# Designs tried in a protein design chat: VHH binders against Fibroin light chain (FIBL). Part 26

Target 1, 244 residues: Fibroin light chain (FIBL), of Bombyx mori (Silk moth) (p21828)
Amino acid sequence: SVTINQYSDNEIPRDIDDGKASSVISRAWDYVDDTDKSIAILNVQEILKDMASQGDYASQASAVAQTAGIIAHLSAGIPGDACAAANVINSYTDGVRSGNFAGFRQSLGPFFGHVGQNLNLINQLVINPGQLRYSVGPALGCAGGGRIYDFEAAWDAILASSDSSFLNEEYCIVKRLYNSRNSQSNNIAAYITAHLLPPVAQVFHQSAGSITDLLRGVGNGNDATGLVANAQRYIAQAASQVHV
Short names: E, the ipSAE of ESMFold2; O, the ipSAE of ESMFold2 at other seeds; V2, 0.75 times the mean of E and O plus 0.25 times the DockQ between their complexes.

## First folded at step 14 (VHH)

Design s_8p (from m_W58, 13 letters changed; framework vhh_8pnl_2; at its last look DockQ between E and O 0.48; V2 from the best seeds 0.00; counts 0 for: pae O 8.8 > 2)
Fold by ESMFold2 at other seeds, look of step 14:
Structure s_8p (fold): chain B 244 residues (1-244), chain A 122 residues (1-122)
Amino acid sequence: as target 1 above (244 residues)
Amino acid sequence: QGQLVESGGGLVQPGGSLRLSCADAGFTFSDYGMAWYRQAPGKERELVALISWRGSTWYADFVKGRFTISRDNAKSTLYLQMNSLKPEDTAMYYCAAGDLIYISESEEYDYWGQGTRVTVSA
């Protein structure tokens, strides 16, 4: 009967917007119903908050982009699939093995189109939360729903690209999501993996400012339709510059 | 590796406190997320609280502000501090370990305990 903290993290008031990436993503996470998060997803959330607290832009940009994508996947009432993510993962890893990245370049349009649709869903958390339970997440349709890709080859490339200890910890957690029986967890694993592929991560490095502005607008309770359009435009511009 | 053992249940008056413990008997505790569930007679098992392997927590609305989940990875032990107990908290309390995909999906846990009885009665 040792006295410990009687209150939970859920009893703490929402973070105030102080302009830092960590508070922006923390406020964005407050919009997601906790019943929609597994322990593995909660662990990813904490890693991303830690990354957003780092002093370097690259860590902050990665945390913001991943947070936006995960929240969108969790917000739809009927999950979509991860086929665009699986295709970009397999096309990239095939390119690394073969030296031919034409398939990877062709996979980027559908993937960033999927990302753009997910940004629309984030705005809906504020504007039309009651309608989100009837929403259907984006689906391209493929064998396995996006669960079939070379997870280990992708993460080998991701981990080789950075000395970040956060990525090592994230790999372990995402591997649990990848191996889950639950299709939504599998989708989140594919999405995170695709976001972290080195050339894809560079797109988000270049566009993260606009994604941060979107999350800030949503976190302040504002209709962020113009910010969604702006983020989509910056992502498209950055994607046109992808090199491998 | 394969068994969770709960303890600390008992009879308590309304407004009282209990601390439940859940000890791991052989698996690598620090690799797992942990949960407390409860089941009252004739009712379905319901999730009470979660704690991630990094220590992040989640609580059901019916226990917020009254219960606190914690873990000690060095002792391979999960805890539930229950304060301000009410008669409706009377149930069997179970701990579980696993890599949880949905907060409410209990069948995906790798390990379950046998349960410990909590009775809140004047």
Scores: ipSAE 0.011, ipTM 0.415, lowest interface PAE 8.8, mean pLDDT 80
Fold by ESMFold2, look of step 14:
Structure s_8p (fold): chain B 244 residues (1-244), chain A 122 residues (1-122)
Amino acid sequence: as target 1 above (244 residues)
Amino acid sequence: QGQLVESGGGLVQPGGSLRLSCADAGFTFSDYGMAWYRQAPGKERELVALISWRGSTWYADFVKGRFTISRDNAKSTLYLQMNSLKPEDTAMYYCAAGDLIYISESEEYDYWGQGTRVTVSA
């Protein structure tokens, strides 16, 4: 049997899922409890579906990775914090200002380790939904719970890397999440921002096929334990190749 | 400071239809998500429908397939089209505007209307 969205190192596919990425993320959203949604999060879902419908791989990869991150964060009954995201954002923006990215490179391991823990939560929506209500999301602990970072400097870098009108709309919505009184909204803002940092986005670009397979498995109601492990492996491999 | 004004309520027979309107008075309508709530006598206020500034919608199960929320940003007006009305839909209907709304956290709304009454009776 063969999975057409799992990539070898020598393959360069034209798109992630034969044009089905939008459908895959739409079904994954059906597992998110409506009590954890907001108007701004609904708008983010629409932007991500629009990106997934584009004919270019980069838009599809970005949509899949952000969807997985948001769903993972919303899956736990007791939310974790956004400290891993804030750390990578601050390390990156410090690197942009100083020209020294050593701190950013050091922040990648903890961040992608945190991403890997979150991918396990996505599978739990299918295999242990009753227990997920009592789960506690991953937390590193830091001042402000991950709210303290230079949002505008990060988004200056994100928008400078792309001419995408979707990123401009996303900036406006994520800024409202960032400025919300709701801590869960603040965490989502940090995770989206971290996922879109240019070198981080490239990791997800390289691993998007495996993340799409995971979301498809979950969306179909399947135990995706092997798909989680595969996505974690591809993310770790891509993260080891990051250069700034 | 802005205010919301509802209209379009009234008395209607079961199976009938009404269209509620909610007009924005003095804030930037297109920057807000909008919601309809209802409160029957002696009951808690409950969320009926929600629409984001991009137009994404959500409906409570008790109105799904019968009610349609919509907005016209050019007219700064929110609508609720209510079809196949039932006696249990009898309530005071309120519109609300907010930047970020969790479905379970109604205190995050910036503006509320004063309500319009809907009565469904034989």
Scores: ipSAE 0.044, ipTM 0.465, lowest interface PAE 7.4, mean pLDDT 80
ESMFold2 (binder alone), look of step 14: mean pLDDT 78; pTM 0.797

Design s_A35 (from k_DL with G35A; framework vhh_nb_b201; at its last look DockQ between E and O 0.54; V2 from the best seeds 0.00; counts 0 for: pae O 7.7 > 2)
Fold by ESMFold2, look of step 16:
Structure s_A35 (fold): chain B 244 residues (1-244), chain A 122 residues (1-122)
Amino acid sequence: as target 1 above (244 residues)
Amino acid sequence: QVQLQESGGGLVQAGGSLRLSCAASGFTFSDYGMAWYRQAPGKEREFVALISWRGSTYYADSVKGRFTISRDNAKNTVYLQMNSLKPEDTAVYYCAAGDLIYISESEEYDYWGQGTQVTVSS
């Protein structure tokens, strides 16, 4: 083969702890490598690793935040729903359309609260993996389970906000997940889309260092309870700076 | 019209090597992941290997270290290099294309080839 396998836990040693964002992501993905995944989800892993290997903080921050969200969603044995993500997406796109972002601002607390709970699931992969495998992911309950949102309007805003060539490629992959017959794929599409909304991406830009520390701690097999709390605190602080 | 066309099957002695090819047409090959599955008589079709659109690979435990999947996007072709072949590798090998499926659920692949027979003599 002329290609190198990035995520085979049986064929190539994991990156242990070199501290770079791409290596942190690689170790974190190893925790979900045994799950059945669509090829589209595997392609998201590849683009996020490429983004994390860029020399700029913004690409690295985006890759780390998206990786954490996806891993958290994949960690529970029975998937939850994507209702928090769909709500923030629709609230944002309604705001873009109307000029009134009051609904979007109201959606941020519940969304980042949900993100915080998902970060705790990442820690549980290390400290309670047997119990987590039989757990049910968070389900807030809504029409369509989080599959009903204005995907194209959201991605118009995402693509307009950044010069990143990776976002165009990511759009194509996420659109396949959005249109999938598989509910887990649909949920991943919603989470990625929500994380990339311009005001949400700014929150993760500010808090990515703490999320990286969490993923590194988990990747090293450490109980990361304090790192979860720290990431939650930085996310809340960054969310308070949202002006839209 | 989408077509996946396997070739390179045949008879080989145990310990030997064989290289399968799957030529694709009728879709944007570079947008798709490609996989090989195999089916022996009386058995369920089983996953062998996949390669993502960016080149990441994943293998069934039974073939790791012996088989290598690769792709050439310029030729719209995916390959399976099969080394150290064993009689239990005897099967019809199928090429599949998909980007929205779980790797263990063959029903989720979008397109399938006709298959090529691989027979490994003891």
Scores: ipSAE 0.173, ipTM 0.557, lowest interface PAE 5.6, mean pLDDT 82
Fold by ESMFold2 at other seeds, look of step 14:
Structure s_A35 (fold): chain B 244 residues (1-244), chain A 122 residues (1-122)
Amino acid sequence: as target 1 above (244 residues)
Amino acid sequence: QVQLQESGGGLVQAGGSLRLSCAASGFTFSDYGMAWYRQAPGKEREFVALISWRGSTYYADSVKGRFTISRDNAKNTVYLQMNSLKPEDTAVYYCAAGDLIYISESEEYDYWGQGTQVTVSS
């Protein structure tokens, strides 16, 4: 129906970065420009830039958080594993099937600890870029490296939680990364999937401003040590308040 | 049947320009990334440029600043504008399509064209 409504300025959601979130993402991506990339990863980046350009905070927050995780995985010269992400994915989907989320709640600490280590790696792109490319990515060492988890059940939950056309396009590309024989692709698929689980996405929704500040600092070539610490604190605070 | 057909190759003087085209059919072009590779006689096939289905581009260092990849989804065509050509650009140029292809692993592209010869004389 056609309606005319009037509302105050405080009823309009504020952008994370005054409409500049897409440019923050783009500048941060430039720091991994010399890494081997796939067409699929470039497509995900383009989807995330479009999400960052939306007027709603939730889309911008999701784009920023996913970008940070992907950049961290692209930065290490030897890929780590997907074990922390796979564990949170499996624990969540087990909870959906059983009604018991205790395992999922227990998986959050290790997962967000791993996220915090990845934020440190992002800052190292600026302050020690030559050393990072010879580093080994974070690894927990579980069986199979975290390649196999309940991918389809996780994405069923993700897509059921939102009607965003960007998520439908992203699902198709992330599924290709999941099915790849390349371990970096598998790790990125796991971390995107874990980031988008509805309770996990809530943590990043609350922390996105601090992650945006971090990516802006890195994208501008600044030592962002204090911004890393700040993002880690906001993530830990938000994670402690998760309910399922 | 999937088909990628390159055109626009030929003989050109050093410093000149050429525009290659690759017309695609038999798949949903807008869902695929496109790339150009080239192969000189006696050498391995090497990466030139790629463009994602949403338009992000990436170039080999040897062509950066001289070559531009672009796509027209309405015409199902990818282009390679080649400026400031050098004799070392002489090769057969191939169009490729895929969406999970690392630049270093060219064998994973889903589809390849037949190639078009580019010859740059001194």
Scores: ipSAE 0.028, ipTM 0.471, lowest interface PAE 7.3, mean pLDDT 82
ESMFold2, look of step 14: ipSAE 0.032; ipTM 0.455
ESMFold2 (binder alone), look of step 14: mean pLDDT 86; pTM 0.882
ESMFold2 (binder alone), look of step 16: mean pLDDT 86; pTM 0.884
ESMFold2 at other seeds, look of step 16: ipSAE 0.006; ipTM 0.372
ESMFold2, look of step 18: ipSAE 0.033; ipTM 0.460
ESMFold2 (binder alone), look of step 18: mean pLDDT 86; pTM 0.884
ESMFold2 at other seeds, look of step 18: ipSAE 0.012; ipTM 0.421

Design s_join (from p_W14 with S52T S56T I103L; framework vhh_nb_b201; at its last fold request DockQ between E and O 0.54; V2 from the best seeds 0.00; counts 0 for: pae O 8.6 > 2)
Fold by ESMFold2, look of step 14:
Formats: sequence, C-alpha cells, structure tokens
Structure s_join (fold): chain B 244 residues (1-244), chain A 122 residues (1-122)
Amino acid sequence: as target 1 above (244 residues)
Amino acid sequence: QVQLQESGGGLVQAGGSLRLSCAASGFTFSDYGMGWYRQAPGKEREFVALITWRGTTWYADSVKGRFTISRDNAKNTVYLQMNSLKPEDTAVYYCAAGDLIYLSESEEWDYWGQGTQVTVSS
C-alpha cells in the first residue's frame, strides 16, 4: 500500500474552522483523507468544496448533505450496500413516469432510516476509529446490492430541476462511479443520485443546518453523538413534509 | 491505440533537478487522472504523485516538497518536476492514466507508459 497526502499550490495543511460550509466540509474530509478512494471520488470531493464555497444556501446545503453521505460510506472498512438508495431512485423515477408517487413515499422511511444509520458512522471516525476498519457498512440486502436502478432517468429529473453547472460536471463523474466494477464507487454513485432527487434534495435543504453542525463537530475532533441524534431528528421531520 | 510516452529521464547529480514529461494519445486526456510511479531495482513499484482532471495533486511522503506534478491538457501532457534529487530517487519512472483506480491499488490503472530511467549520482 502507499501513503497519499493531498498537496496543492496555495493550500494550507488544514483549513481553519470559520464556521462556513466550505471549511466545515474541508475539515470533515480530513478524517477520511487516508482512506482508499478512487480518482473519481477525489473529483467529487473537489466539486463539493467548490459548491460549498458559493454564496447561496442551496449550494452549501447540497454540498454538506452529499459530503456527509460520502464520508459515511468511506468510514466502514467493508462496504455495505446501496439498496435503500436504489429503491428510492427507482420509486421516484417510476412516479415521474406514471404520475403515481405512492411507491416513492413508501420508500422514504427506509431510505432516511438508512441515512440516519450512516450518520452514526461519521461520529465513529472520532470516537472509535480503530474499530471502523473491521466494521461492515449498513446493508438492507437486495438483488444486485443496489446497482440496479434507472440512472439516466434519475439524472434527467435532477438536471431538469436546476441550471447548476456543478450538477452537469457531477453527472459526468457520478456516471463513471455508477459504471465502476468497484462496490464502494457504485454505492457512492447511488447515494449521490438519491440525495439529488428533487424532493430528497429538499429534505436535505431543510436539514442542512443540523448536518453542518454534525460535520463541524466531527471535523473539530469532538464526540458528536448528540449532533447525530439532532440531525436524525431534523431529517425525519423534513421527510414527513415531502409532498409529491 | 492508447500511448503514454515518457521522456526527460537521465543522469543527474544529487541536489539537481530533472523534469519528466509524458505525452498521451488515444483517449480523452482531460477526462483522466494522471500519475507517476517508480520502481528501483529489486523493489516493488511505488506511487510518486498523481493529478486529478480538476488539477488537485497528491504526493508520496518521500517526495513531498521536492516533486511537483502538473498537466497541460492542450498538449495532452503530464509533467513531473523533480528538485533536490537524492540517490534514493534512482528508479525507472512510469506514467499512468486512470479515473476509477483506488489509490492504494497501483495495478488497476487503465494505461501505463514504458518508463524512463532516472539515475541520481552521489
């Protein structure tokens, strides 16, 4: 194995915590800098840092929510699956095609429950890092492990909902993750795609303050158990308001 | 066909500098991450540096502060500027291209060059 450290022109060794989304996610990413990542995942990290640096809340909220999801999937030593994400993606795209979102509404509980479990893993980077390398990520179990969903239909809906140039670049990278032979890459592709579905993105838009607090606590090396519980509560509350 | 061709290797005195180039063809260069690896005689191939398609760089601890990776997408070329060279930098240097490799798994890069020899005399 090799040791890899990020070094780029004009970058300090670690960003100063100024409470802004960009420093918060940058400092949280430091906790997984030594994990094995693909170059495509590194490109996603840079897109999210740029997005967090924008002046608008929607970009910042999206960057924070996606960062939390990705860090969670990078934290366990053995990848889980993406079945909750695949189910919500397929239920949503079926709803768009048919006009009937009952299946999508039913998929939200399991998906956000799984998101909540993943938030616990982020805190483990601080309080129990030695145990994480032997842990298995959360898994629901399904055919294909969460690789089977209509990727292009989902991204059609995502791109139609926004004029963001970041989403266009992100689509290209996430498509490569989706097509990878590697389970970690596939899981990250599914969860990014699910996070960006328009009604799911609104849940995270409403919950982003609590997720930011969680990432800030973790990035500063603090036991964030209470912040995880808080983020889980706000996500569940926002999810109950989904209207499609 | 895909080609990665290294150049710029040679003999240098310890403390000296050398710039390696790797010219790429046969794929969309701007879509790929590029890396440099090296292999000394009797040793395993080891990571030196990589650069993502957005230009973010990573370095092995042994070369940080001395080596700089850069890319020129208009020329389909990646560079490795090697300063403050030491005898232990003596190796065959290989250019690599990929975007879905995991950083600890050097054998999974999509494309490799043939290598260029760098020899650093004491």
Scores: ipSAE 0.121, ipTM 0.572, lowest interface PAE 6.0, mean pLDDT 84
Fold by ESMFold2 at other seeds, look of step 14:
Parts: structure tokens; C-alpha cells; sequence
Structure s_join (fold): chain B 244 residues (1-244), chain A 122 residues (1-122)
């Protein structure tokens, strides 16, 4: 048998947080009351925990990024909208169909700006937990509130980009959220879908370390204001490198 | 048609045990989350336990460590093992099935059973 050599680049990490990504995710989820979760959201939580336990960085980074996005959306008591996510999803799938990704590239700034705004909500779970129940989630405004996007085309692209069995299971659960009559479930479906679009997933792959630091700080009960700012900066930096 | 049929309720002394069963038909059982709720006379229905389609479990604080929810997908049945029963556990216990729900909003469960009485004396 032939030995398989590694890349000459020694900067590719094997693990997030020395293999403790699942623990970091679990502690962050403890701040979300189980009565605020649908059964489908609970299933996603468990898939992400399993994904964080895998031995590859990409699975761990994906689990961390999706956890942060979902917790942010669950932090407010009154749902916002999914317009930023729907816009990036439709812009991407339109680009795949047409070969013209200019619309997708233009959607990235607003989307990652919105993601960054949502990260501050995660910190609020620690510093203002009682007040979040009455807050209104972030909204960008659009027709339909962000419920109208090409869900199946987006997931075709997501599943084609990876051999992960977790993504197939996640597709089934997220489709249930997408088809729900509950607006918070619809928002979470849109944001999970947007996070997993291949170019978007690469941004989170590169910024996962800073997002993990944020989740660890929140999970430990610490005011994470500086960690939010740091995650926002790394996300913006990674987003500037997107090529489509 | 979808049906949920509870069984296993009855009278038991404090400190005793009961095992509730809920047999399901008319839907793809393995695709659904299952839950148990209870309602004492003059009180609002309250969450007891749930189990996701993956088998992950959640419990009300009042029953943690005493109650265990489980499922057998081959028999389309969900169980509630109730140990160390207290008089406060006296209630009608309801089985529920749901695809997408919030734990605190019972009207989001797709299907409900008729209930089985559990009475804990002494």
C-alpha cells in the first residue's frame, strides 16, 4: 500500500477548540429554553452536536457556524424576517442557472452584515436574558418576509458540494422547517440553507475559530461583547475573499 | 386515520412505578417526535417528556431522574417509565405526536391521544 502525503501547507487545522467543539455548542444551546424550540429545531441541534464530534475541521466549522446562526434567531422573542437569507439564496441559485453571479456577490455584504448584527443577540442571552423574550428579531423587509426562495435548488447545490451523510439528514429536517406555518421555523430554515451555500460555508469555515470563541464565552456565562466584535471582523475579512 | 392509544395507567402507591404505553397508527411513526403531557383536575395541561425522531429526550424539571421516555419504532409505540411516583404526579397523561412544535404550545402537536389516568395514593 502507498502512504498518502499531506499538503505542504501546515496551517490546516484538524480540530476546532482541541476537539471540544461539541461541548462548546452544547453549553451555548443551554441558554435557549427548550420550550422555545420546535421538535425539528431540537433535531437540528442534535445533528449539529454529532457533526461537531467528527474528526474533520469542515464538519466542526459548519456545526459551529450553524449553531451561532440558529441561537441568534432564537434569542429574540418576536421573530424578525428571513429576507437577508432568502436574498442570498435566490441570488446564488439565479447565478448557478444563468452563469451571472453579480447579484450573488452584491447580496453578500448585506447578508454578512445581518449575520454580524445577529451575533450581538447571542451575547444578550448572557447579559439581558429576561428582556430578550420581548424583543423583536432583526428584519430587512421584503415581500413575503423571506419565505419565497428556491429551496430545492439551493439544497441540490449544498448536497452536491459534500459527501456528508449529516447534510442529507439535515436536508430532511430543514425541509420540515421550511414547510412549517411557524415564521420562526421558516426563518431558521432560510438561515441554515444560506449558511450552507458552498461559497457562504467557506466564509464560515475561515471564521469558525472566532465564532467558537464567542460561543465559548457565552456558554461560560461571560459578557462576550469583544468576542462579538472579533467574530464580526473575521467574518467580514473572510467574506472579502469570496470568489464565484 | 391517525390514532394514538394510551395504556398502562392506574392506581399506585407513592414510591411505586408505572409504565405508560402509547400505540400509534395511521402515520410514519419514525418521522415523528413523540411526547407526554399531563393534566391534573383544575390545572392547565403541562409538559412531561418528549423524544425526537432521532431518540433525543427532554424532561420537565419536576420529573427528571424519575421518568424515562423511550420509543420502539418497530412497534410504533412510545413509553413513559414512571418511577418513584408522588401524589403530585396524579393526572391524566396524554400522548402526543408532532412534526414541528414548540414544547410549550400543545396546539402545535399534530395528534393527541385520549389520555390515561394515573393516580398516586398515600
Amino acid sequence: as target 1 above (244 residues)
Amino acid sequence: QVQLQESGGGLVQAGGSLRLSCAASGFTFSDYGMGWYRQAPGKEREFVALITWRGTTWYADSVKGRFTISRDNAKNTVYLQMNSLKPEDTAVYYCAAGDLIYLSESEEWDYWGQGTQVTVSS
Scores: ipSAE 0.048, ipTM 0.504, lowest interface PAE 7.2, mean pLDDT 82
ESMFold2 (binder alone), look of step 14: mean pLDDT 86; pTM 0.884
ESMFold2, fold request of step 15: ipSAE 0.011, 0.013, 0.006; ipTM 0.428, 0.481, 0.439
ESMFold2 (binder alone), fold request of step 15: mean pLDDT 87, 86, 87; pTM 0.880, 0.880, 0.886
ESMFold2 at other seeds, fold request of step 15: ipSAE 0.011, 0.005, 0.012; ipTM 0.309, 0.388, 0.454

## First folded at step 16 (VHH; framework vhh_nb_b201)

Design t_17 (at its last look DockQ between E and O 0.40; V2 from the best seeds 0.00; counts 0 for: pae E 8.6 > 2)
Fold by ESMFold2, look of step 16:
Structure t_17 (fold): chain B 244 residues (1-244), chain A 123 residues (1-123)
Amino acid sequence: as target 1 above (244 residues)
Amino acid sequence: QVQLQESGGGLVQAGGSLRLSCAASGFTFSDYGMAWYRQAPGKEREFVALISWRGSTYYADSVKGRFTISRDNAKNTVYLQMNSLKPEDTAVYYCAAGDLIYITGSYTEYDYWGQGTQVTVSS
């Protein structure tokens, strides 16, 4: 074993804008550097930065999509709930057990609606930064605020569907977020879990280019209203193609 | 039972260096974030540095560029290398461990704390 001295992410020089996913992600994380967040969320950030540095599209797409959602959750001044994510998780795991995915298909609209609202919050970092602490995260209202879902069954399905080395590390971290008393941590755990469900991950795989364009636009200080609308359209189109 | 034991404190002249160690036992060290805090006489305990279980680090502004936190999971030990020491670094230094903690979070949110080691920097 060895000891390694590292600088914190706050001490790493900002990447130049070179158009690569790792640079886009690094600039996006800078928007929330001064927010309080758990060490577990810092560990997710590191996994996603490493994933974005891989040469394959699937790793980059997953890292970009997860980063966008997490940043939006960290930036909302009044947290929403995780009810849309919990519903899609439970509907998916019920479908895996039963072979009937009708409930899962019905859960996708509210979940991607939630994602779309979060993308709009990312644009607010640029156009209304002083107002972000008054923003309200999306909320559907349900028992437990979205903390009640079959976490282990979902992650069994996620891990069974991929041989990615990053997913094992991510599972351990997300489980700690899931078990936290902190509602921000719980919401992020549900979002990541829902995002990584295999059919949902495919939606983001297909739409990741538009999400990357959004994060690049925001990172360059541009009003990204049109890029948000474009990402929402690509997500909706990809979601319409979900077959299980 | 859980134990965190600091060592390496002492008296040093300004401009000098010290290396603090914190040996951990009684929990799964590699799953925990580790932090250093310090408390000068008559002052509140303040954040110095933290290192996540994956190795990400964060520092208080007052120590950036002078202090380095590191960990050795094989030895269940976290270190604080303190260079270019100043008299205002004089304090009792504490290590802490937490499963889920906030950056610059309250020291009451850490699961375990050490007993502290005195660092004194003279002019």
Scores: ipSAE 0.012, ipTM 0.366, lowest interface PAE 8.6, mean pLDDT 81
Fold by ESMFold2 at other seeds, look of step 16:
Structure t_17 (fold): chain B 244 residues (1-244), chain A 123 residues (1-123)
Amino acid sequence: as target 1 above (244 residues)
Amino acid sequence: QVQLQESGGGLVQAGGSLRLSCAASGFTFSDYGMAWYRQAPGKEREFVALISWRGSTYYADSVKGRFTISRDNAKNTVYLQMNSLKPEDTAVYYCAAGDLIYITGSYTEYDYWGQGTQVTVSS
């Protein structure tokens, strides 16, 4: 079927427009050995694959963005921290309670900077796979390492913003990651939660095309250095438009 | 009280088949991933197969194409169909339940374990 949307053809890659983002996601996941994933992460992967096979852009964009973030966190042999994610979550939920989003607006730069650093790790799966296992993931540094944030208030806002059955199912799994004793699971929970905050999700909605191109390049075994730079640029452009 | 109870083990000739069952109680079965592990004498427990709560399956290389894992959430039961059995498949087979386990990781990360069922494959 022909789909008409509000974005230019250059902004939306063919795969995401055709409802075929699930193939892009599946190929990208092949670079992370299944034996290196927890069952909870495999369950999230299954949900995201199903979201990516939906015909609507928003579901596909969300699945692509979350997949990139999770793969990035799994790519480094020594995990970074979730401090940027925790800060944006707490600043957002404080803003919802108070009506004052100045703290949230200040938290966006460090968060999207951290996201951009993580995108570099995805390209390294192709060009430096053996050495990546010993690399250290990006870290901002904070008390608690990014495990201290208002998880339930964040998910109240996320679920209130959408009727998607995928988000309800994802909440249950992400809560298990949040409550895990494993620090990598905790970090992934924080980044998924941060990605899904409504104004953050809009940034990824607007930049999903460039993230899809990056994942397709990596999935095809190509050096994606230029695609990383392109994704970083579109994320920065979309982030500059956040208003709350 | 959480329990995992394996059944269906026994003695079988090489090339034969067995179907193992693991009946679960005391927890919300549909929220959990289920796995089979095996332990031969003098060896550490090794991964055999896993099925996620949504039904996705994963297998050790040594059993791919011969073993099939499946689950029935209405009966709180996971199965392992074992075809083309070889003497090296001889082991105690254990079922395990967890949702935060790493497929490559230590078997100590599973929440619950069964008592095991002996499978012996004669040459």
Scores: ipSAE 0.021, ipTM 0.414, lowest interface PAE 7.9, mean pLDDT 82
ESMFold2 (binder alone), look of step 16: mean pLDDT 84; pTM 0.866

